# Ledger of designs, part 224: VHH binders against q9p7j3

Target 1, 174 residues: q9p7j3
Amino acid sequence: MILPLFPETQVHVFVYENVSNCAAIHEQLISQNPIYDYAFLDAATILYKKQVYSAIIRALEDRRDEQMKTKTIHSEVILSLSPKTEISSAFRQFSMTKKSKNIVVVKIDSKLTEEEEFERLDKLVEGNRVEFSDEELQKLIDFKVLKKNYKLDPSTLENPLASILSSIALRGYS
Short names: E, the ipSAE of ESMFold2; O, the ipSAE of OpenDDE; V2, 0.75 times the mean of E and O plus 0.25 times the DockQ between their complexes.

## First folded at step 17 (VHH)

Design gb11 (framework vhh_5c3l_4; at its last look DockQ between E and O 0.63; V2 from the best seeds 0.00; counts 0 for: pae E 5.4 > 2)
Fold by ESMFold2, look of step 17:
Structure gb11 (fold): chain B 174 residues (1-174), chain A 120 residues (1-120)
Amino acid sequence: as target 1 above (174 residues)
Amino acid sequence: QVQLQESGGGLVQPGGSLRLSCAASGFTFDDHAMSWVRQAPGKGLEVVSDIAWSGGRTYYADSVKGRFTISRDNAKNTLYLQMNSLKPEDTAVYYCARHSKYGYHDRDLRGPGTQVTVSS
C-alpha cells in the first residue's frame, strides 16, 4: 500500500488469528533478529484499520521531521498508537507479548509486493491469516483493554473512533 | 556485563536541588531511549521522565514538569536528571532505565537505584 503523503513508502499490514508461536517470535524480537524486522502488535488492542493507518502516518511524519523518539520506524509505529507521550507505556500496551494470541503485523519500507511479503512472514508466524478489515479486527479486540488504553468513558465509548484518532494525531504537542 | 549505575542521590531540604547521573556500560547507549523511574515509600513505580535516543525529545510526568530536566550525553554514555525545587513528595528511590531498541520489552534494563530524601 502507498499512503498519499508518502508516495515512495510501501506499507503492508497483515492480521493473524490463533497464533501458536508468539512466545518464539517474542524471543526473536528480544534477541534483535533482523529477519523479524516488522512491527508486531497485539490485535487485542486494535479495533479499526484507521487506528493502524493513523499510527503509521504519525510515525512516518515524525521520521520525515526528524522527531522520532525510537531508533526504528517499526518501534515508532508501536509508540504512535499510544495516547500518552511516555515510551514505556506504549510498548507495554500495544506490542505483541508471549501471551498474545492474535496479532497485527506492519511492514514499512517494503521493497516487495504484498504477496511476496506475506510469503516471508508466513514462514515466521504459525497462525491463520485473516483480512485486514474492521470486521475481522472487531472479532479480535478486547474492549476492556481498548477502554483502558485510551481512557474511554461512556461519552466517547459510543463513538470511540474519533477519540482514538485524535489521541494519536495530537499526542506530543508540548 | 550490561550495566546501569545511578549516582547523585542524598538528603536535601525542601526547595533544594540535586543532579542524578546514570553511567551506562556494555551496550550501545545511543540505540536506546532512556527513562528515570521512581518508587516512593509504599507506592508503585512512577515514570518521572523519558528521553529519545538522540536527546531530541523529552517527556515529563505532570508532578515534576517545570522542576526536573532530563538530558543525555551519548559521547559519555551518561543519562542525567536535574532536580530543582524539590518537595517532600519527591522522596523516592530513583532508577535509571533503558528501553528496548525494538519496543517489545518495556524497560529491559534497570539500575539498582539511588535514594533521594527531601526532608526538613
Scores: ipSAE 0.092, ipTM 0.505, lowest interface PAE 5.4, mean pLDDT 86
Fold by OpenDDE, look of step 17:
Structure gb11 (fold): chain B 174 residues (1-174), chain A 120 residues (1-120)
Amino acid sequence: as target 1 above (174 residues)
Amino acid sequence: QVQLQESGGGLVQPGGSLRLSCAASGFTFDDHAMSWVRQAPGKGLEVVSDIAWSGGRTYYADSVKGRFTISRDNAKNTLYLQMNSLKPEDTAVYYCARHSKYGYHDRDLRGPGTQVTVSS
């Protein structure tokens, strides 16, 4: 897909459930295998499509402004999901872990169609692809983790999207 | 091989200052964000500060804000931590740690550490 504010940047987002090889993928990421140049998110921490897109946009803005904290755009997407500026905290909160079962995978600057990118990614991820939608994400979310990550309370839980987006947008500026 | 070596620790009185250095080798230094972590007696590892690959953006733990300054010289492959107004609670072994190019922290990839002791 194309984001209106970044028309030259193609973005693809995929959701996988029941992934059996997250530990192996994690090792490749630590080893910095360029074939794994994606943002691998734990689906347990993602509630809305807009949450993911907001993080992507924030990362792209940081790149445009030459203010990226991490070296790659994909790592910056992970950082951008967090209300905190600390790198380790952001990754602990939102990145895929060895114990993850469901993941959201983001590709920035893809030169491939969505289908071609999926075929490529499907060789790396051993799981079942599901639709990238709020409906499917809501099936995979861990609300305890979500509440902890964004410090949601009973008042903000009435409209959690607004609180999440505010946290992402204001990161590093408050 | 990848190596990190901390230096600059020592014994200092409360209110004193120390400057830690971390010499990096065996990898492209400016491909990686870096962090300082510490472990006090009887406590777990705590992130003290981190810095962007380019040195532009930084993070500080609340306990050290206004007192510590993280910096880097990519030409010298060196990470620094200027510690001012030191307190007894800053006593710990301080480690230099590397983030991967993809941002992930490898807890196993840090130096041997340098001891910082703040005591009257």
Scores: ipSAE 0.876, ipTM 0.930, lowest interface PAE 0.5, mean pLDDT 94
ESMFold2 (binder alone), look of step 17: mean pLDDT 88; pTM 0.893

Design gb12 (framework vhh_5c3l_4; at its last look DockQ between E and O 0.96; V2 from the best seeds 0.76)
Fold by ESMFold2, look of step 17:
Structure gb12 (fold): chain B 174 residues (1-174), chain A 120 residues (1-120)
Amino acid sequence: as target 1 above (174 residues)
Amino acid sequence: QVQLQESGGGLVQPGGSLRLSCAASGFTFDDHAMSWVRQAPGKGLEVVSDIAWSGGRTYYADSVKGRFTISRDNAKNTLYLQMNSLKPEDTAVYYCARHSKWGIHDKDLRGPGTQVTVSS
């Protein structure tokens, strides 16, 4: 898909449930295998499509403005999900871990159609692809994790979107 | 072989200054954001400061903001922490840590640490 503010940048987002090989993927990311150049997110931390798109837009804005903190656009997306500018906490809180069961995978600057990118990714991820939709994401979220990551008031947890998007948009401006 | 080696710790009086260094080898240093973390006696790890791969952007914990300055020299593969106005509460082992190029959490990528002791 194409974001209006960045018309030259093709982005694909995939969601996998019941992933059996997160530990193996994690090892490939540690070894910096370029075939795995995606943002691998723990789906337990993602409730809305807009969370992911807002983080992508923030990362692309930082790249455009030469303000990236991390070296790759995919790691910058992970950082951009966090309300804090501390890199360690962002990666710890939002990135896929060896114990993750469900993941959201982002590819930025793709030269492939969504179907072609999926064919490549499906060779790497042992799990069931589901639709990237709010409906599927709400099945995979861990609300305790979401509340902690964004410091949500328990009374507003029913409709936390505005608080989450504000946290992403305002990171680094305090 | 990936290696991080801290140096420059020691005993200093309150109000004094120290400069820590971290020599990096075995990897492409400027591909990685870096941080200093510390562990006070009997406490967990605290992230003191982060710095972007390029050196341009930084983060500081509230407890050290205004007193500590993180920097890096990518040509020398070295990370630094200038610590001014030191307090007894800054007593800790200070570790140099490398962040993943690809954005995953990697708890085991730090040096052996250098002791800083602030005492009269």
Scores: ipSAE 0.483, ipTM 0.768, lowest interface PAE 2.0, mean pLDDT 88
Fold by OpenDDE, look of step 17:
Structure gb12 (fold): chain B 174 residues (1-174), chain A 120 residues (1-120)
Amino acid sequence: as target 1 above (174 residues)
Amino acid sequence: QVQLQESGGGLVQPGGSLRLSCAASGFTFDDHAMSWVRQAPGKGLEVVSDIAWSGGRTYYADSVKGRFTISRDNAKNTLYLQMNSLKPEDTAVYYCARHSKWGIHDKDLRGPGTQVTVSS
């Protein structure tokens, strides 16, 4: 996929459910294995496609402006999901954990087609790929976690997308 | 082997200043954003401040804004925390912590800590 504002940057997003090897993936990320150069998100924290895309765009803007807080674009995507600028909170709230069962995987600056990237990633993730859609994401979301991460209240829950996107967009600009 | 070692803690009177240092080794220092965290007696771990890999962007907890300054020297593999106008409530063990290059949360990547005591 190509984002209009970033035509030279190819992005792929994959969703996996019932992943059995998140602990193993987590260890590879800790050891900084370069073949795991993706953003691994806990699907329990993601409700909308636009949420993911907004974080990606925010991260790409930070890179463009040479204002990345983290070293890699993928870690910056994870940070960009958070309404807070504090790094630990962002990683703790949105990154995949050893206990995760469903994940969203983001690849930035891919040189491969979506199918080729999937074949590569499928060797690393032991789970079932599902469509990257709001419908599928809504099946995997933990609303308690979502409410906590974005401090959603009864008023904002009427339109949670607007609240989430605002939180992402305004982060660091207050 | 990843190593972090804090120093510069001690006893100081209210209103005093301390400068903490953290020496890093065993990894590429400028690949990682860094944090200072603290644990006061009877309380949980609290993030005090963090700093970008390049030293550009910073975060401060509300309780320390305007008093503490985080910085880093990537050439020396060293993280710093300048603490001014210290208060008794700043009394805690202070830890230097490394954030994951790949964006995962790992709370175990910190030093043994240095004690800071603010008392009259």
Scores: ipSAE 0.899, ipTM 0.942, lowest interface PAE 0.5, mean pLDDT 95
ESMFold2 (binder alone), look of step 17: mean pLDDT 87; pTM 0.886

Design gb13 (framework vhh_5c3l_4; at its last look DockQ between E and O 0.88; V2 from the best seeds 0.68)
Fold by ESMFold2, look of step 17:
Order: sequence, then C-alpha cells, then structure tokens
Structure gb13 (fold): chain B 174 residues (1-174), chain A 120 residues (1-120)
Amino acid sequence: as target 1 above (174 residues)
Amino acid sequence: QVQLQESGGGLVQPGGSLRLSCAASGFTFDDHSMSWVRQAPGKGLEVVSDIAWSGGRTYYADSVKGRFTISRDNAKNTLYLQMNSLKPEDTAVYYCARHSKYGIHDRDLRGPGTQVTVSS
C-alpha cells in the first residue's frame, strides 16, 4: 500500500497465527541478518489496523524530519507503537519474543508487490497467514496486555481506539 | 568479542559531580541506541536515560532530568553520562546497555556496571 503523505513508500503488513519458529526468527534478528529486516510485532499487542498504520506514519514522519531514535525504519515502527519514548520499554512491550505465537509483520520501502513480498516472508515464517483486518486482530489480542501497554481504564477499555491513537500521536510530550 | 565496559564511578559527596564512560567494542556502535540503567540497593533496574544511535534524541527519567546528561561519541565508540548535583538516592550500580538494531527485546547487552556512592 501507499500512504498519501508518503507516495514513494510502499508498505506491506502481514499477520500470521500459530507461528512455530519465533525463536529461530528471533535468533536471526539478534544476528542482524538483513533478510529479516521487517518489523516483527507480537499480535497480542495489536487490536486495530489503525494502530499499526499510526505507528508507521509516525515512524515515517520521524525519518523525514531526521528525528529517528533507532537505526532502521522497522525498529522505529516498534518504538512508535509505544506511548513513551523510552526504547527498552517499547521493544519489550511490542516486539515479537521467542515465546510469541501470533505476529504482525511490517515491511516498509518494499520494491515488491504484496504477493511477491508474501512469497519471501513465507519462506521465513512457519505459521498460518490470516487477513490483516480488525476481525482477525481481535481474535489474537491479549486485552490484559493492551490495557497495560496503553494504561487504559474501564471507561476507555470498551472503546479504546481514540485513546490508543492519542497515545501514539502524543509521545514525546513528557 | 562484543563487550561494554563502564568506568568513572566512585564515592562522591552530595552536590558533587561524576562522569561515567562506557567503552564499546566488537560491534558497530552507531547501529545501536544506548541506555544507562541503574540498580539502587534493594531495588530493581531503572532506566536512567537513553540516546538515539545518532546522538540527537534522548530520554531521561523524571528523577534525573536537569541533573544528568547522556551523550555519545560515535568516532570513539563511547557512551557518557554526566551526573551533576548528585543526591544520596542516586547511589546505585550504573550499567551501560545496548539496544537491538532490529528492535527485538529478549536480552540486552550490558556491561558489568560501575558503583556510584553518594554520601557525606
């Protein structure tokens, strides 16, 4: 897909459930293998498509403005999901871990069609692809994790979208 | 061999200053954002400050804002923490920590730490 404010930047987002090799993917990321240069997110932390899009937009704005805290655009997406700018909390809270079962995978600056990028990614991820949709994300979310990551109270937890998007947009104010 | 080595800790009186250094080797230093974390006696780890890979953007815990300054020299592969107006509650072991280039969190590379003791 192409975001209106970033017409030269192609983005793909994939969702996998029942992933059996997160530990192996994690080791490749530790080894800094450039084939794995994607944002690998724990799907337990993602409830909405707009949550992911907002983080992508924030990361691209920071790249445009030469304000990235992290080295790669994909690690910057992970940071941008967090309501705070503190790096280790963002990576701990949102990144795929060795124990993750379901993941959301983001590719920015792709030169491939969605189908071509999927064919590459499918060689790396041993799991079942599902649609990137609010319906599928709702099946994979952990609401306890969502509440903790965005400090939602009972009044915001019933309809958390605006609170979550505000947290992403307002990071860096404190 | 990948390593981080802190130095510059010691005993200092309240109101005093120290500068901590962290020498990095065995990896590409400017591929990584860095942090100082501390552990006070009987407490868990607290992130004191972090700094972008480029040195431009920073974060400070509320307890140290205005007193501590993080910096880095990518040509020398060195991270610094300037600590001014030190208080007894700043007493801790201070660790230098490296963050993942690709944004995963399962372990952080950190050094063995340097002791800072603030007492009269």
Scores: ipSAE 0.639, ipTM 0.853, lowest interface PAE 1.3, mean pLDDT 90
Fold by OpenDDE, look of step 17:
Structure gb13 (fold): chain B 174 residues (1-174), chain A 120 residues (1-120)
Amino acid sequence: as target 1 above (174 residues)
Amino acid sequence: QVQLQESGGGLVQPGGSLRLSCAASGFTFDDHSMSWVRQAPGKGLEVVSDIAWSGGRTYYADSVKGRFTISRDNAKNTLYLQMNSLKPEDTAVYYCARHSKYGIHDRDLRGPGTQVTVSS
């Protein structure tokens, strides 16, 4: 996938359900294995495609402006999902954990086609790939977690997308 | 092996200043964003401040904004925290903490900590 504002940057997003080896993936990330250079998100925290794309765009903008707060573009995507500027909170809120069952995986700056990237990632993730769509994401979301992460109340829950996108866009500017 | 060692803590009167240092070794220092965290008596761990790998962006807890300054020297593998206008509520053990490179949170490494006591 190509983003219009970043035509030279190829992005791939994958969704996996019923992942059995999140603990193993987590250990590889701890060990800083470069083969695992993806953004591994807990699907329980993601409700919309636009939420993910907004975070990606924010991260790419930060990179363009040389304002990244994290070392890798993928960690910056994770940070960009959070309305908070504090790094620990962002990672705790949205990153995959050892106990995760469903994940969203983001690859930025891919030199491969989507199918080729999938073949590589499929060797790392033991789970079932599902469509990256709002319909599939809403099956995996934990609304309690979502409400907590974005401080959603009854008024903002009428249009949670707008609230989420605003939170992402305004992070660090107030 | 990965090591973090804090120093610079001590006893100071309200309104006083301290400068904490954290010496890092055993890993590529500029691959990681760093934080200062503290734990006061009877309270949980609190993030005081964090700084990007490059030193270009910082975060401060509301309670310390305008008083504390986080910085780093990547050439010396050292993290700093300048603490001015100290208050009794700043009394805590202060830890230097390393963030993961790829955005996970379970195993942030910390040093043994340094005690900061603000008292009349």
Scores: ipSAE 0.577, ipTM 0.803, lowest interface PAE 0.8, mean pLDDT 93
ESMFold2 (binder alone), look of step 17: mean pLDDT 87; pTM 0.888

Design gb14 (framework vhh_5c3l_4; at its last fold request DockQ between E and O 0.84; V2 from the best seeds 0.86)
Fold by ESMFold2, fold request of step 21:
Structure gb14 (fold): chain B 174 residues (1-174), chain A 120 residues (1-120)
Amino acid sequence: as target 1 above (174 residues)
Amino acid sequence: QVQLQESGGGLVQPGGSLRLSCAASGFTFDDHAMSWVRQAPGKGLEVVSDIAWSGGRTYYADSVKGRFTISRDNAKNTLYLQMNSLKPEDTAVYYCARHTKYGIHDRDLRGPGTQVTVSS
């Protein structure tokens, strides 16, 4: 897909459930294998499509403005999900771990159609692709994790979207 | 061999200053954001500060903001922490830590640490 603010940047987002090889993917990312240059997120931390798109937009804004804190646009997406600017907590709280079961995978600057990118990614991830939709994400979220990551109280948790998006999208947008 | 080596710690009086250095080798230094973390006696780890791969953007914990300055020299593969107006509460082992290039969390690559003791 193409975001209106970034018309030259093709973005794809995939969701996998029941992933059996997160440890192997994690090892490839630690080894800096460029074939694995995607943002690998733990789906337990993602409730909304807009959460992911807001983080992508923030990462792209920081790249445009030459203000990226991390080296790749994909690592910057992971940072941008966090309400804090501190890198260690962002990576710990939002990225895929060796024990993750469900993941959200983001590709930015793709030269491929969604189905072509999926074909490549599917050779790397051993799991079941599901639709990138709020309905599917809601099945995979861990609300305890969401509450902790965004400091939501019980009343906010019933309608958390605005609180989450204000933590991501409006910080530093000009 | 990926290595981080801190230096510059020691015993200092309250109000004094120290400059910590961290020499990095065995990896492409400017591919990685870096941080200083500390562990005070009987406490968990606290991220003191971090710095962008380029040296441009930084983060500081509220407890040190205005007193500590993180910097890096990518040509020398070195990370620094200038610590001014030191307080007894700053007593800790200070570690240099590297963040992954692709943004997944890993056991932080850290050096062995350097002891900072602030005492009369």
Scores: ipSAE 0.808, ipTM 0.913, lowest interface PAE 0.8, mean pLDDT 91
Fold by OpenDDE, fold request of step 18:
Structure gb14 (fold): chain B 174 residues (1-174), chain A 120 residues (1-120)
Amino acid sequence: as target 1 above (174 residues)
Amino acid sequence: QVQLQESGGGLVQPGGSLRLSCAASGFTFDDHAMSWVRQAPGKGLEVVSDIAWSGGRTYYADSVKGRFTISRDNAKNTLYLQMNSLKPEDTAVYYCARHTKYGIHDRDLRGPGTQVTVSS
């Protein structure tokens, strides 16, 4: 996928359910294995495609402006999902954990087609790929976690998407 | 071997100042955003401040805004925390923490800590 504002940057997003090796993936990420240079997100924290895309766009903007807080574009995506600028909170709230069962995986700056990238990633993730859609994400979301992460209340829950996107877009400005 | 070592803590009176340092070794320092966290007696860990890998963007807890300044010298592999106008409630063990390069949460990436005590 190509984002309109970043035509030179190819982005791929994958969703996996029933992943059995999240703990192993987690260890590889901690050890900084470069073949795992993706953004690994806990699917329980993701409700909308636009939520992911908004975070990606914000991360790319940070990179464009040479204002990345984290070292990699993928870690910046994770940070960008958060309504807070504090790094540890963002990583804790949105990143895949050892206990995760369902994950969203983001690849930025891919030189491969979506299918080729999938073949590569499929060697790392032991789970079932599902469609990256709001319908599938809705099946995997933990609303308690979502409400906590974005401090959603009865008023903002009337339009969760708007609230989430606003939180992402206006992070550090309110 | 990854190592973090905090220093600069001590006993000061309210209104006093301290400057903490964290020496990093065993890894590429500028590959990682860094933070200072603290733990007061009987309380959990609290993030005090964090700083971008490049030394650019910073975060401060509301309780320390305007009083504390985080900085880093990547050439010296050192993280700093300038603490001014110290208060008794700032009393805690202060830890230097390394954030993971790929954005995964790992709370074990801290030094042994340095004690800061603010008391009259």
Scores: ipSAE 0.920, ipTM 0.954, lowest interface PAE 0.4, mean pLDDT 96
ESMFold2, look of step 17: ipSAE 0.723; ipTM 0.880
ESMFold2 (binder alone), look of step 17: mean pLDDT 87; pTM 0.889
OpenDDE, look of step 17: ipSAE 0.911; ipTM 0.951
ESMFold2, fold request of step 18: ipSAE 0.748, 0.746, 0.774; ipTM 0.890, 0.890, 0.898
ESMFold2 (binder alone), fold request of step 18: mean pLDDT 88, 88, 88; pTM 0.890, 0.890, 0.889
OpenDDE, fold request of step 18: ipSAE 0.915, 0.920; ipTM 0.950, 0.955
ESMFold2, fold request of step 21: ipSAE 0.620, 0.805; ipTM 0.827, 0.908
ESMFold2 (binder alone), fold request of step 21: mean pLDDT 87, 88, 87; pTM 0.887, 0.891, 0.889
OpenDDE, fold request of step 21: ipSAE 0.920, 0.916, 0.919; ipTM 0.954, 0.950, 0.953

Design gb15 (framework vhh_5c3l_4; at its last look DockQ between E and O 0.91; V2 from the best seeds 0.82)
Fold by ESMFold2, look of step 17:
Structure gb15 (fold): chain B 174 residues (1-174), chain A 120 residues (1-120)
Amino acid sequence: as target 1 above (174 residues)
Amino acid sequence: QVQLQESGGGLVQPGGSLRLSCAASGFTFDDHAMSWVRQAPGKGLEVVSDIAWSGGRTYYADSVKGRFTISRDNAKNTLYLQMNSLKPEDTAVYYCAKHSKYGIHDRDLRGPGTQVTVSS
């Protein structure tokens, strides 16, 4: 996908369920293997497509403005999902872990078509690709985790999307 | 081999100042955001502050805002924490911590720590 404000930046987002090799992927990320330079998110933390796109937009804005905290655009997406700028909380709360079962994977600055990027990613991830859609994400979310990560209380349950998106868009301003 | 070594701790009176240093080696320092975390006796770890890979962008815990300043010197591979207006509740072991380049949570990416004791 091409974001209007970032017309030269290709973005692909993939969702995998029933992933069997998150521990192996995690080891590759620890080893800093550049083949794994994607944002690997735990799908239990993602309810909406707009949640992911808002984090991508925020990371790209911070890159444009030379205000990235983290070195890669992909790690900046992970940070940007968090309502706080504190790095360890963001990585702990949103990044794939060794025990994750379902993941959302983001590639920014892709030089490949969606199908070509999928072919590369499919060699790395042992799981079943599903559509990146609110319907599929809703099947994979853990609402207890979502409520904790964004501090949602009963008054925000009716419209949690607005609260979540505001947290991402205004991170660091309040 | 990744190595982080904290120094500069000690005993100081309330209201005093200390400057902590963390010497880093075995990795490309400029590729990583860094943090100071602390552990008071009998308590869990608290993130005190973090700083962007480039310097400049920072986070401070509410308990230290306005009193502590994080900085880094990428030419010297060194992280710093200037601690002013110290309080007894700042007493803790302070650890330097490295964040992953690719944004995953990695267990125990910190040094052995330096003790800070604030007491009369």
Scores: ipSAE 0.685, ipTM 0.870, lowest interface PAE 1.2, mean pLDDT 90
Fold by OpenDDE, look of step 17:
Structure gb15 (fold): chain B 174 residues (1-174), chain A 120 residues (1-120)
Amino acid sequence: as target 1 above (174 residues)
Amino acid sequence: QVQLQESGGGLVQPGGSLRLSCAASGFTFDDHAMSWVRQAPGKGLEVVSDIAWSGGRTYYADSVKGRFTISRDNAKNTLYLQMNSLKPEDTAVYYCAKHSKYGIHDRDLRGPGTQVTVSS
């Protein structure tokens, strides 16, 4: 996929359910295995495609402006999902854990087609690929986690997308 | 092997200053954002401040804004925390913490800590 604002940057997003090897993936990330250079998100924290895209755009803007807080674009995507600038909170709230069962995987700067990237990633993730859509994401979301992460209340829950996007966009501008 | 070693803690009177240092080794220092966290008696871990891999962007807890300054020297593999206008409520063990290059949360990557005591 190509983003209009970043035509030279190819982005791929994949969703996996019933992943059996999240603990193993987590260990590889700790060990900084470069073949795992993706953003691994806990699907329980993602409700909308636009949420993911907004974080990607924010991360790409940070890179363009040479204002990345983290070293890799993928870690910056994870940070960009958070309404807070504090890095520990962002990673704790949105990155996959050893206990995750469903994940969203983001690849930035891919030189491969979506199918080729999938074949590569499929060797790393032991789970079932599902469509990257709001419908599928809504099946995997934990609303308690979502409400906590974005401090959603009854008023903002009427339009959670707007609240989430605002939180992402306004981060660091308070 | 990843190693973090804090220093510079001690006893100081209210209104005083301390400068903490963290010596890092066993990893590429400028590949990682870093944090200072603290634990006061009877309380949980609190993030005090963090800093970007390059030393550009920073975060401060509301309780320390305007008083504390985080910085780093990537050439020396060292993280710093300048603490001014110290208060008794700043009394805690202060830890240097390394963040994941790939964005996972890892709670175990911190030093043994240095004690900071603010008392009259």
Scores: ipSAE 0.904, ipTM 0.945, lowest interface PAE 0.4, mean pLDDT 95
ESMFold2 (binder alone), look of step 17: mean pLDDT 86; pTM 0.874

